# Ledger of designs, part 283: VH-VL binders against q8ixk2r445to577

Target 1, 133 residues: q8ixk2r445to577
Amino acid sequence: FFGMLQNKGLTDYCFDYNPPDENQIVGHQVILYLCHGMGQNQFFEYTSQKEIRYNTHQPEGCIAVEAGMDTLIMHLCEETAPENQKFILQEDGSLFHEQSKKCVQAARKESSDSFVPLLRDCTNSDHQKWFFK
Below, E stands for the ipSAE of ESMFold2; O stands for the ipSAE of OpenDDE; V2 stands for 0.75 times the mean of E and O plus 0.25 times the DockQ between their complexes.

## First folded at step 12 (VH-VL)

Design u18 (framework fv_zigakibart; at its last look DockQ between E and O 0.09; V2 from the best seeds 0.00; counts 0 for: pae E 11.1 > 2, placed apart)
Fold by OpenDDE, look of step 12:
Structure u18 (fold): chain C 133 residues (1-133), chain A 119 residues (1-119), chain B 107 residues (1-107)
Amino acid sequence: as target 1 above (133 residues)
Amino acid sequence: QVQLVQSGAEVKKPGASVKVSCKASGYTFTGYAMHWVRQAPGQGLEWMGYINPYSGKTKYNEKFKGKATMTSDTSASTAYMELSSLRSDDTAVYYCAREIYTDYYFDYWGQGTTVTVSS
Amino acid sequence: DIVMTQSPSTLSASVGDRVTITCRASQDISNYLAWYQQKPGKAPKLLISAASTLQSGVPSRFSGSGSGTEFTLTISSLQPDDFATYFCQQYYSYPYTFGQGTKLEIK
């Protein structure tokens, strides 16, 4: 699966990554922004290694969860996907993070109208449902 | 460079409708939300709503629901806002404004369109 | 809706003066505040975002500060080009709202 990773509940919002420096793409937080499909900032790939890969840049980035955090951060992809980079995109659209045993949810940031994907307890909420478009 | 060019001034009678256009250039039109902001004479700014040109999704200020309708034509890189059932208090300068890519303020503005409603 | 209240509504000053405009939010908006400059017959121009981030091309005499509910725009040494109306805007939540404006005029 590849393309825009769009949230079902938070309609018209997609995974978005826009690092300040395109030459240093790791270490920044993945956010949600209006789906626009332009450029490379909203193009992701779900791989057979259960990675969510940001492969529009070299070296390739993979979404990871750092210890003790509930945010999604871009790390470098590895030959063997580390545990904190493994996600299960289930048939029902839920995106499950294996290591934390939590689900990725479209959530409000400090700003009530800014959104980010965050790890939360798994629910049946459409805000935890994702699909590639 | 990024430019937003709006249609010319309009003079309308009460009850009429008006459609203001905002032509975008210098960037990928469908990549950015286009917002509309009005300013009554001698008054402050009021956010009216926005449209996502890519998806067509809109969000309106409750105050302008039923008053304003936002649309876009991707082939023309143009956003439109139609005002219906015009009243005298709809007299204002209407701006289109591009939302920055990473946050919710406006980095580029149209020059504004004056809409005057008078009997 | 979040109400943004600017003070003063009108400010008379001279070239070289240090001026401060205040914007108060009816609730905590963190640092999700922008400042705009508007001259007669022109569209607003973005000066500052995130309460204190000066935009590219904006003179360094402009500065913003504050968080929560109290914010300030400061011009350290007023220049002729600075006489205009200034607006604050919160983008903490919908609907986005602006202050009523502060008209900075020549004394």
Scores: ipSAE 0.179, ipTM 0.771, lowest interface PAE 2.8, mean pLDDT 93
Fold by ESMFold2, look of step 12:
Structure u18 (fold): chain C 133 residues (1-133), chain A 119 residues (1-119), chain B 107 residues (1-107)
Amino acid sequence: as target 1 above (133 residues)
Amino acid sequence: QVQLVQSGAEVKKPGASVKVSCKASGYTFTGYAMHWVRQAPGQGLEWMGYINPYSGKTKYNEKFKGKATMTSDTSASTAYMELSSLRSDDTAVYYCAREIYTDYYFDYWGQGTTVTVSS
Amino acid sequence: DIVMTQSPSTLSASVGDRVTITCRASQDISNYLAWYQQKPGKAPKLLISAASTLQSGVPSRFSGSGSGTEFTLTISSLQPDDFATYFCQQYYSYPYTFGQGTKLEIK
């Protein structure tokens, strides 16, 4: 799948990545922002290796969760997908992170007016349902 | 010191309309959805819908779609809910309530606005 | 819509009693459940979120439990200020829905 990764429960919000320098994409948090499709910030590819790739920029980034964290951070993609970069987009729309055994949920970032995807115990909530437009 | 202050009580005849205001203070108005909840006399609570004051987008409970219109004025930090074509069964207390997006429950409520519809 | 069935409708108790109020969801809502307290002429006040998380400033005699479809609000030792109406609410999905309320009265 390629396109904007949208949340069912947080209507009109999409995965968004806006690196401050397009040549230094590693280490920043993925956010949720109003779906608009402008520029390259909201386009991701879900690959056969179960990666969520930010591949409209060079170098390509892959979404990861670092050990002990619940936030989604951009890493460089690798030839063989590391376990912390593997997500299962299930038929019911849940987005499961294999290494942590948790699901991606839409949430507001504490102490700010921004929205973020983060890991939580899996539920059937619409806030844990995702789809590509 | 989050506060939601609603407009005063209204008495209306059937067929009229009413616009209830909810003025927010003590927080960034556009950072939280504003919901409206109805409570008929001696009854439980009914969720009516919300407005996202950042985007202007709304979502309505189907039973109030066409009856209620939710708007906001970001320069005044104020949400509005208008009820049209009032009937006697619209008599209720109407609350505004702030939803936090991290956990999706209502952490602050307005004091309520009583709307009475009688002939 | 997710139906929230709250019981009992009215509960009579004395100061010092332990009381429980139950709330049943018509389908699995995980822990996306809140409890509110409402006094006459006042707006609801949030007591508990996530089925069991006590809100800041709420007395520790209040507690919540449950997950899935069955939830309980417990007050371990009633105080005079606790006589009020209590509502549960699911925030699992739209439309958000409330239980019909439990009026807690002095026996």
Scores: ipSAE 0.007, ipTM 0.574, lowest interface PAE 11.1, mean pLDDT 87
ESMFold2 (binder alone), look of step 12: mean pLDDT 92; pTM 0.927

Design u19 (framework fv_zigakibart; at its last look DockQ between E and O 0.10; V2 from the best seeds 0.00; counts 0 for: pae E 10.0 > 2, placed apart)
Fold by ESMFold2, look of step 12:
Structure u19 (fold): chain C 133 residues (1-133), chain A 119 residues (1-119), chain B 107 residues (1-107)
Amino acid sequence: as target 1 above (133 residues)
Amino acid sequence: QVQLVQSGAEVKKPGASVKVSCKASGYTFTGYAMHWVRQAPGQGLEWMGYINPYSGKTKYNEKFKGKATMTSDTSASTAYMELSSLRSDDTAVYYCAREMYTDYYFDYWGQGTTVTVSS
Amino acid sequence: DIVMTQSPSTLSASVGDRVTITCRASQDISNYLAWYQQKPGKAPKLLISAASTLQSGVPSRFSGSGSGTEFTLTISSLQPDDFATYFCQQYYSYPYTFGQGTKLEIK
């Protein structure tokens, strides 16, 4: 139901969100960071509406992809999940973004030491497989 | 720029152990998984597993569980692979290799360490 | 485990020849395939990633093609420096696996 969302191929890395201002959670990119389980930065909820929610307390953030983009950005959750916030976590661990028809892959952010989840053409690579812990 | 320099050749008797080192330079050691690959004489390459130098966590090819132990020392930017209970069929060249983060193939390799097990 | 079947095991060719080495995966691996060259007594050297992407510093006579289950490495005009053993490797899923190698002998 919820917990740390971990990548199979990039071992020990989890979805992480650490906005510079805790009062402004919208508009920043989701990253991957070494899994540690301390604090709330790595706790996400996968909902029945197919949302990936950050910090299930208000104000609630939901992971989204803006049209034509491949990065995962925090938006506000809505009563009915918009299509750009719907992800299907499949039985094989792939994380499919319905609107773009692409899968989430662990990747290194360009020109930095940060790892990030990005949308890519779907494959069965371990680097596109995710699980909650 | 990136270099992986391994320890020298080893000759061991059956039943002994050996610890091979792989010293990294030219990149952030803790940011990349370090893999180990075996090549028996006249044979192909076999993936043995990796270590995440940041956490110390490992993943082993099932074939080498119980035979190989992978560790690292971040202060020395060095990965280690220890082989225990050596047998003659452990005679091989052992390579360390760095994982390319975006595509997960091995972009840099150490020069290899020959381990010879004989009585 | 994904089995990588490489052929031929050895081949002999003359300088200037076009040489092709084949690698077959036991399941669809998309383009998650690398080719390595290994000269005697040396570590493998990466030639090609993503089935067809030539690495910097590798001569343009090398090329790769294929996707899914069948892949080829081609040397368009063989040079004396190309005497070596060539390996393919899948990095689609663990355990990562290699072909058994093709030894290229220059006549």
Scores: ipSAE 0.008, ipTM 0.600, lowest interface PAE 10.0, mean pLDDT 87
Fold by OpenDDE, look of step 12:
Formats: C-alpha cells, structure tokens, sequence
Structure u19 (fold): chain C 133 residues (1-133), chain A 119 residues (1-119), chain B 107 residues (1-107)
C-alpha cells in the first residue's frame, strides 16, 4: 500500500511530514494536515516489514515511536525493521503499533484545531481508522 | 511568485447575489487551503471560512453559514465565494488568503474585492 | 469564540519613537498568534507568526512577544513606512479571530 494515508474519522486529513531541512529528514514529528496530494510530504508506503516508509527522500525514513512517547517521529529505515517501527494496518483500517500495543489515533495537538497522529488505547473510533488513497 | 488576483468591485441591490473569484498562480493550487476574510468599512477582519481545493471540503464560520458558499475550479486555479441574499451590512472588502502550509495563518492575500450593497 | 482585544485602538507617534501594541486573548491561545500590517486600500501583510517569529523581509525593528493571553508587537524605532493599521490574529481554534486593529498614525 502506498499514497496518502488518510484518516476516516477526521475527514480530509492525511499523514504529513515536512522536515525543515530537506537534507536532514529525521527526528521530527509526523503531523496531520489537509489532504492535498501535492509533492512528497504526504506520500507514504506500508511495507512487508510492517514499516510506514517515507521514501521520497534519501536516505529513506520510517515512522518510529520513541521510548515513553506517544508521538510518531521519523527515523531512518533499517535493513531489519526495529520493533518501534512496526505497525499493523488491519483490514478494518486500524493502525496498530506492535511494541506499544496501542493504536494510531488522529488527535488534537496543542492547538485545538491542529492535529497529529498519537498512540492511544485501541478503540472502535473512526479516528483510529486509516486508509491509503 | 505566489499571486492571488481577485475579481473587480461589485455593486448590488439588497436580496441579490454576488460571486467573487480569486485566481491563484505561482504555486500548486490544490496544495493549500484557501480562506476568505472580510472587512467592513473602517472595521476589523472577519474570518469567513476555507476550502480545500483538492478535496472540495469546506469549513465555514457559523456566522456566515447560509450566507457564503465557497467553491473552487482546479482547472482554472480559481477559488470562488458566493454571497446570497445580500444586505447592506454585507458591504465590505472581501479577501482570499492562502493558508501557510501546516499552519493556520495567512501568508499571501488577494488584493480584495469591494462589494457594495445599496438600495 | 475567542475574542482578541487590541490596545490602543489608535496610537499617535513620531518617527524614531518606540511603540508597543498589545493584543489580549479571551483565553489561552499558547503562541498561536500572528501580526499583520495593513495600509489603506491594501491587503494585510503578515509580519509575525507564532507570536514572535519574524517573517522574511520584515525589518528587524519589528518584534513580537508573549504567550497565553497577553501579546505585544513592538516597533523599536518608527519609520515613515510603519504608519499603518496593525491586526493580531489567533489561530488556536475555529473560528479564527482578529483583533479590532490598532491604527498607528503620525503625531
């Protein structure tokens, strides 16, 4: 699966990554932004290693969860996907993080109208449902 | 360079409708939300709502629901805002404004369109 | 809705003066505040975002500060080109709202 990773509950919002430096793409937080299908910032790939890969830049980035955090951060992809980079995209659209045993949810950031994907206890909420478009 | 060029001034009678256009250039039109902001004579600025040209999704200020309708034509890189059932207090300068990527302030503005409603 | 209140509504000053405009939010908006400059017959121009981030091309005599509910725009030394109306805008939550404006005019 590849393309825009769009949230079902928070309609019209997609995974978005826009690092401040095109030459240093790791270490920043993945956010949600209006789906626009423009450029590289909203293009992701779900791989057979259960990675969510940001492969429009070299070296390739993979979404990771850092210890003690509930945010999604871009790390470098590795030959063997580390545990903190493994996600299961279920048939029902839920995106499950194996290591934390939590689901990725579209959630409000500090601004009430800014959104980010966060790890939360798994529910049947559409805000935890995702699909590639 | 980014440019937003709006349609010309309009003079309308009460009860009429008007459609203002905002033609965008210098960037990928579908990549950015287009907002509309009005300014009554001698008054401040009021946010009216926005449209995502890519999806067509709109969000309106409650104050302008039923008054303003926002649309877009991607082939023309143009955003439109129609005002219906015009009243005298709809007299204002209407601006289109591009949302800064990933933030909700406005980095580029149209030159404004004056809409005058008078009997 | 979040109400943004600017003060003063009108400010008379001279070239070379240091001036400060205040914007108060009716609730905590963190640093989600922008400042705009508007001249007669023109669209607003973005000066500052995130309460204190000066936009490219904006003279360094402009500065913004504050967080939460109290914000200030400062012009360290007024230049002739600075006489205009200034607006603050919160983008913490919908609907986005602006201050009523501060008209900076020549004394």
Amino acid sequence: as target 1 above (133 residues)
Amino acid sequence: QVQLVQSGAEVKKPGASVKVSCKASGYTFTGYAMHWVRQAPGQGLEWMGYINPYSGKTKYNEKFKGKATMTSDTSASTAYMELSSLRSDDTAVYYCAREMYTDYYFDYWGQGTTVTVSS
Amino acid sequence: DIVMTQSPSTLSASVGDRVTITCRASQDISNYLAWYQQKPGKAPKLLISAASTLQSGVPSRFSGSGSGTEFTLTISSLQPDDFATYFCQQYYSYPYTFGQGTKLEIK
Scores: ipSAE 0.076, ipTM 0.727, lowest interface PAE 2.4, mean pLDDT 92
ESMFold2 (binder alone), look of step 12: mean pLDDT 93; pTM 0.937

Design u2 (framework fv_zigakibart; at its last look DockQ between E and O 0.83; V2 from the best seeds 0.75)
Fold by ESMFold2, look of step 12:
Structure u2 (fold): chain C 133 residues (1-133), chain A 119 residues (1-119), chain B 107 residues (1-107)
Amino acid sequence: as target 1 above (133 residues)
Amino acid sequence: QVQLVQSGAEVKKPGASVKVSCKASGYTFTGYAMHWVRQAPGQGLEWMGYINPYSGKTKYNEKFKGKATMTSDTSASTAYMELSSLRSDDTAVYYCAREKYTDYYFDYWGQGTTVTVSS
Amino acid sequence: DIVMTQSPSTLSASVGDRVTITCRASQDIKNYLAWYQQKPGKAPKLLISAASTLQSGVPSRFSGSGSGTEFTLTISSLQPDDFATYFCQQYYSYPYTFGQGTKLEIK
């Protein structure tokens, strides 16, 4: 799949990647922001290796979760996807992170009305349900 | 060069409606939420709400639900705010303000539109 | 709603003075605070974001500090062009709210 990765519960919000330096794609956190389609920052590819790729820019980035963390961070893609970059988009819309055994949830950043995707224990919440458009 | 140009001053009778426009230039209109803020004479600033011009989705300050209606015309790069059932206490300067992409604060403001409601 | 309270409401100072304006939030807003300058008959102009980040084109005599519930805007050496009203604004949660303003009168 290729497109804007959207949340069922937090409507009008998309995965968004806007690194402070457009020449350093890796190392920054993925956020949720109002869907807009501007600048290719909200377009991702879900691959056969179960990666979520930011491939509209070079070098290509893959979403990862670092050990012990719950945030989604951009890493360089590798020829064979590392375990920390594998996400399963399940039939019910949940986005399951294989290595941590947790699901991606739309969450408040610092309890504010700004939002980020975070790993949480899997539930039936619509805030853990995702789809491409 | 980012610019927000608002429609001219309006004088209205109680019970009438007014539609204020905010024409954007110098940036991709659909990439940024457009907010509306009012300032009554001699008063502070009050946030009224926003529109996402990409999706058309709005969020209103509860105080202005039913009073204000925010819309946009993507082809004209223009946001609108309509005030209905005007009363004298709706007399104010109304500003549009652009939300900074991903950061939520207001980086550019329109020049303001004065709406005067008098009998 | 998060109430933003500014102090003082009016401040009179001479050119060259160091001026401090205080803004208090009714709850923890982290660093989600902006400062605006508004001259008579004009729209607000953004000076500071994220409590302390100076905006492009804003003179370095302006600075912001604070986090949580208490914030300050400082002008290190007041200039005649700084006559204006200053507003703080939280963008931590909806509805976004502004302080009532501080009118800075030169001399």
Scores: ipSAE 0.721, ipTM 0.905, lowest interface PAE 1.5, mean pLDDT 93
Fold by OpenDDE, look of step 12:
Structure u2 (fold): chain C 133 residues (1-133), chain A 119 residues (1-119), chain B 107 residues (1-107)
Amino acid sequence: as target 1 above (133 residues)
Amino acid sequence: QVQLVQSGAEVKKPGASVKVSCKASGYTFTGYAMHWVRQAPGQGLEWMGYINPYSGKTKYNEKFKGKATMTSDTSASTAYMELSSLRSDDTAVYYCAREKYTDYYFDYWGQGTTVTVSS
Amino acid sequence: DIVMTQSPSTLSASVGDRVTITCRASQDIKNYLAWYQQKPGKAPKLLISAASTLQSGVPSRFSGSGSGTEFTLTISSLQPDDFATYFCQQYYSYPYTFGQGTKLEIK
């Protein structure tokens, strides 16, 4: 699967990675923003290694969760996907993080109308359902 | 360079409708949300709502629901805002404004369109 | 809705003066505040975002500060080109709202 990773509950919002420095593509938080279909910052790939890759740059980035955090951060991809970079995209659209045993949910940032994907206890909420488009 | 060029001034009677256009150039039109802001004579600025040209999804200020309708034509890189059932208090300059990518403030503005409603 | 209140509504000053405009939010908006400059017959121009980030091309005599509910725009040494109306805007939550404006006029 590849393309825009869009949230079902938070309609019209997609995974977005826009680092402040294009030369420093790792270490920043993945956010949600209005889907725009331009690719690049909103183009992701779900691999057979259960990675969510941001492959618009070389070396490729993979979404990771830092220990003790509930945010998604960009790391470099590795030959063998580390545990904190493994996600299961279920048929029902839920995105499950294996290490934390939590689901990725579209949630509010500090701004009430800014959104980010966050790890939360798994529910049947549409805000925890994602699909590639 | 990024440019937003709006349609010309309008003079309407009460009860009429008006459709203002905002033609975008210098960037990918569908890549940025387009907002509309009005300014009554001698008054401040009021946010009316936005449209995502990619999806067509809109969000309106409750104050302008039923008053304003936002649309877009991707083939023409143009955003439109229609005002219905015009009243005298709809007299204002209307601006289109591009949302700064991922930052939610406005980095580029149209020159404004004056809409005058008078009997 | 979040109410943005600017003060003063009108400010008379001379070239070279230090000018400060205040914007108050009715609730905590963190640093999600922008400042705009508007001249007669023209669209607003973005000066500052995130309460204190000066935009490219804006003279360094402009500065913004504050967080939470109190914000200030400062012009360290007023120039002739600075006489205009200034607006603050919160983009913390919908609907986005603006201050009523501060008209900076020549004394």
Scores: ipSAE 0.720, ipTM 0.904, lowest interface PAE 0.7, mean pLDDT 95
ESMFold2 (binder alone), look of step 12: mean pLDDT 93; pTM 0.941

Design u20 (framework fv_zigakibart; at its last look DockQ between E and O 0.95; V2 from the best seeds 0.81)
Fold by ESMFold2, look of step 12:
Structure u20 (fold): chain C 133 residues (1-133), chain A 119 residues (1-119), chain B 107 residues (1-107)
Amino acid sequence: as target 1 above (133 residues)
Amino acid sequence: QVQLVQSGAEVKKPGASVKVSCKASGYTFTGYAMHWVRQAPGQGLEWMGYINPYSGKTKYNEKFKGKATMTSDTSASTAYMELSSLRSDDTAVYYCAREKYTDYYFDYWGQGTTVTVSS
Amino acid sequence: DIVMTQSPSTLSASVGDRVTITCRASQDISNYLAWYQQKPGKAPKLLISAASKLQSGVPSRFSGSGSGTEFTLTISSLQPDDFATYFCQQYYSYPYTFGQGTKLEIK
């Protein structure tokens, strides 16, 4: 799949990656922001290796979760996807991170009205359902 | 350069409606939420809500639900706010303001549109 | 709603003075605070975001500090161009709210 990765429950919000330095895409957190269709920052590819790839920059970025963390951050893609970069997008729309056994959920950042994707215990909540557009 | 140019001043009678426009230039219109903020004479600023011009979806301050209607025309790069059933306490300057991408504060403002509702 | 309270409401000062304007939030808003300057008949202009981040093109005599519930805007040496009304604004949660303003006028 390729395009904007949208949340069913938090409508009008998409995965977004806006690093402060366009020349350094590694190490920053993925956020959720209003869908806008401008390209690069909200366009992701779901690959056959189960990566969520941000590939409009060189070198290419892949979304990862570091051990013990619940935040999604950008790493460099590798030739063989490491386990922390594998997400299973299921038919019901859930986005499962097998290494952690958790699902990606739209969540508030610091209890504010800004939002981020975080790993949480899997539920049937629409806030854990995702689709490409 | 980013520019927000609003429509001119309006004088209305109570019970009428008014539609204020905000024409954007110098950036990709659909990439940024557009907010509306009012300022009554000699008073502070009040956030009214926003529209996402890409999707057309809106969020309103509850105070203005039913009073304000926010729309946009992507082909004209223009946001609109319509106020219905005008009352004298709707007299104010109305600003459009652009949301800074991913940061939520307002980085550019229109020049303001004065709406006067007489008695 | 998060109430933003500014003090003082009016401040008289002379060119060259150091001035401080305080903004208090009714609840913890982390650093989700902006400062705007507004001159008569003009739109507000963004000065500071994230409580302390000076915007491009804003003179270095402006600075901001604070987090949580109490924030300050400081002008280290007041210039003639600085006589205006200043507003703080929280963007932590909707509805976004502004302080009532501080009018900075010539003594």
Scores: ipSAE 0.744, ipTM 0.910, lowest interface PAE 1.3, mean pLDDT 93
Fold by OpenDDE, look of step 12:
Structure u20 (fold): chain C 133 residues (1-133), chain A 119 residues (1-119), chain B 107 residues (1-107)
Amino acid sequence: as target 1 above (133 residues)
Amino acid sequence: QVQLVQSGAEVKKPGASVKVSCKASGYTFTGYAMHWVRQAPGQGLEWMGYINPYSGKTKYNEKFKGKATMTSDTSASTAYMELSSLRSDDTAVYYCAREKYTDYYFDYWGQGTTVTVSS
Amino acid sequence: DIVMTQSPSTLSASVGDRVTITCRASQDISNYLAWYQQKPGKAPKLLISAASKLQSGVPSRFSGSGSGTEFTLTISSLQPDDFATYFCQQYYSYPYTFGQGTKLEIK
């Protein structure tokens, strides 16, 4: 699967990665933003290694969860996907993080109208359902 | 270079409708949300709403629901805002403004369109 | 809705003066605050975002500070080109709202 990773509950919002420095593509937080279909910052790939790859740059980046965090951060992809980079995209649209045993949920950043994907206890909420478009 | 060029000034009677256009150039039109902001004479700025040209999704300020309708034509790289049932207090300069990517403030503005409603 | 209140509404100053404009939010908006400059008959121009981030091409005499509910725009040494109306805007939550404006005029 590849393309824009869009949330079902938070309509018209997609995974977005827009690092401040194009030369420093790792270490920043993945956010949600209005879907725009331009590719680049909103183009992701779900691989057979259960990675969510951001492959618009070389070396390729993979979404990771750092210990103690509930946010998604961009790391470099590895030959063998580390445990903190493994996600299961279920048939029902849920995106499950194996290591934390939590689901990725579209959430409001603090109390603002900015949005981010966050790890939360798995529910049947449409805000935890994702699809590639 | 990014440019937003709006349609010309309008003079309307009460009860009439007006449609303002905002033609975008210098960037991918569907890649950025387009907002509308009005400014009554001698007054401040009011956010009216936005449209995502890619999906067509809109979000309106509750104050302008039923008053303003935002649309877009991707083939023309143009955003439109229609005002219905015009009243004298709709007299204002209307701006289209591009949202800064992922940052939610406005980096480029149209030159504004003056809409005058008078009997 | 979040109410943005600017002070003063009008400010008279001379070239070379240090000028301070205040914007207060009716609730905590973190640093989701932008400042715009508007001259007569022109569209607003973005000066500062995120309360303190100076935009490219904006003179260094402009600065912004604050977080939460109180914000300040400062012009360290007023220049002739700076006489205009200034607006703050919160983009913390919808609907986005602006201050009523501060008209900076020549004394």
Scores: ipSAE 0.793, ipTM 0.923, lowest interface PAE 0.6, mean pLDDT 95
ESMFold2 (binder alone), look of step 12: mean pLDDT 93; pTM 0.939

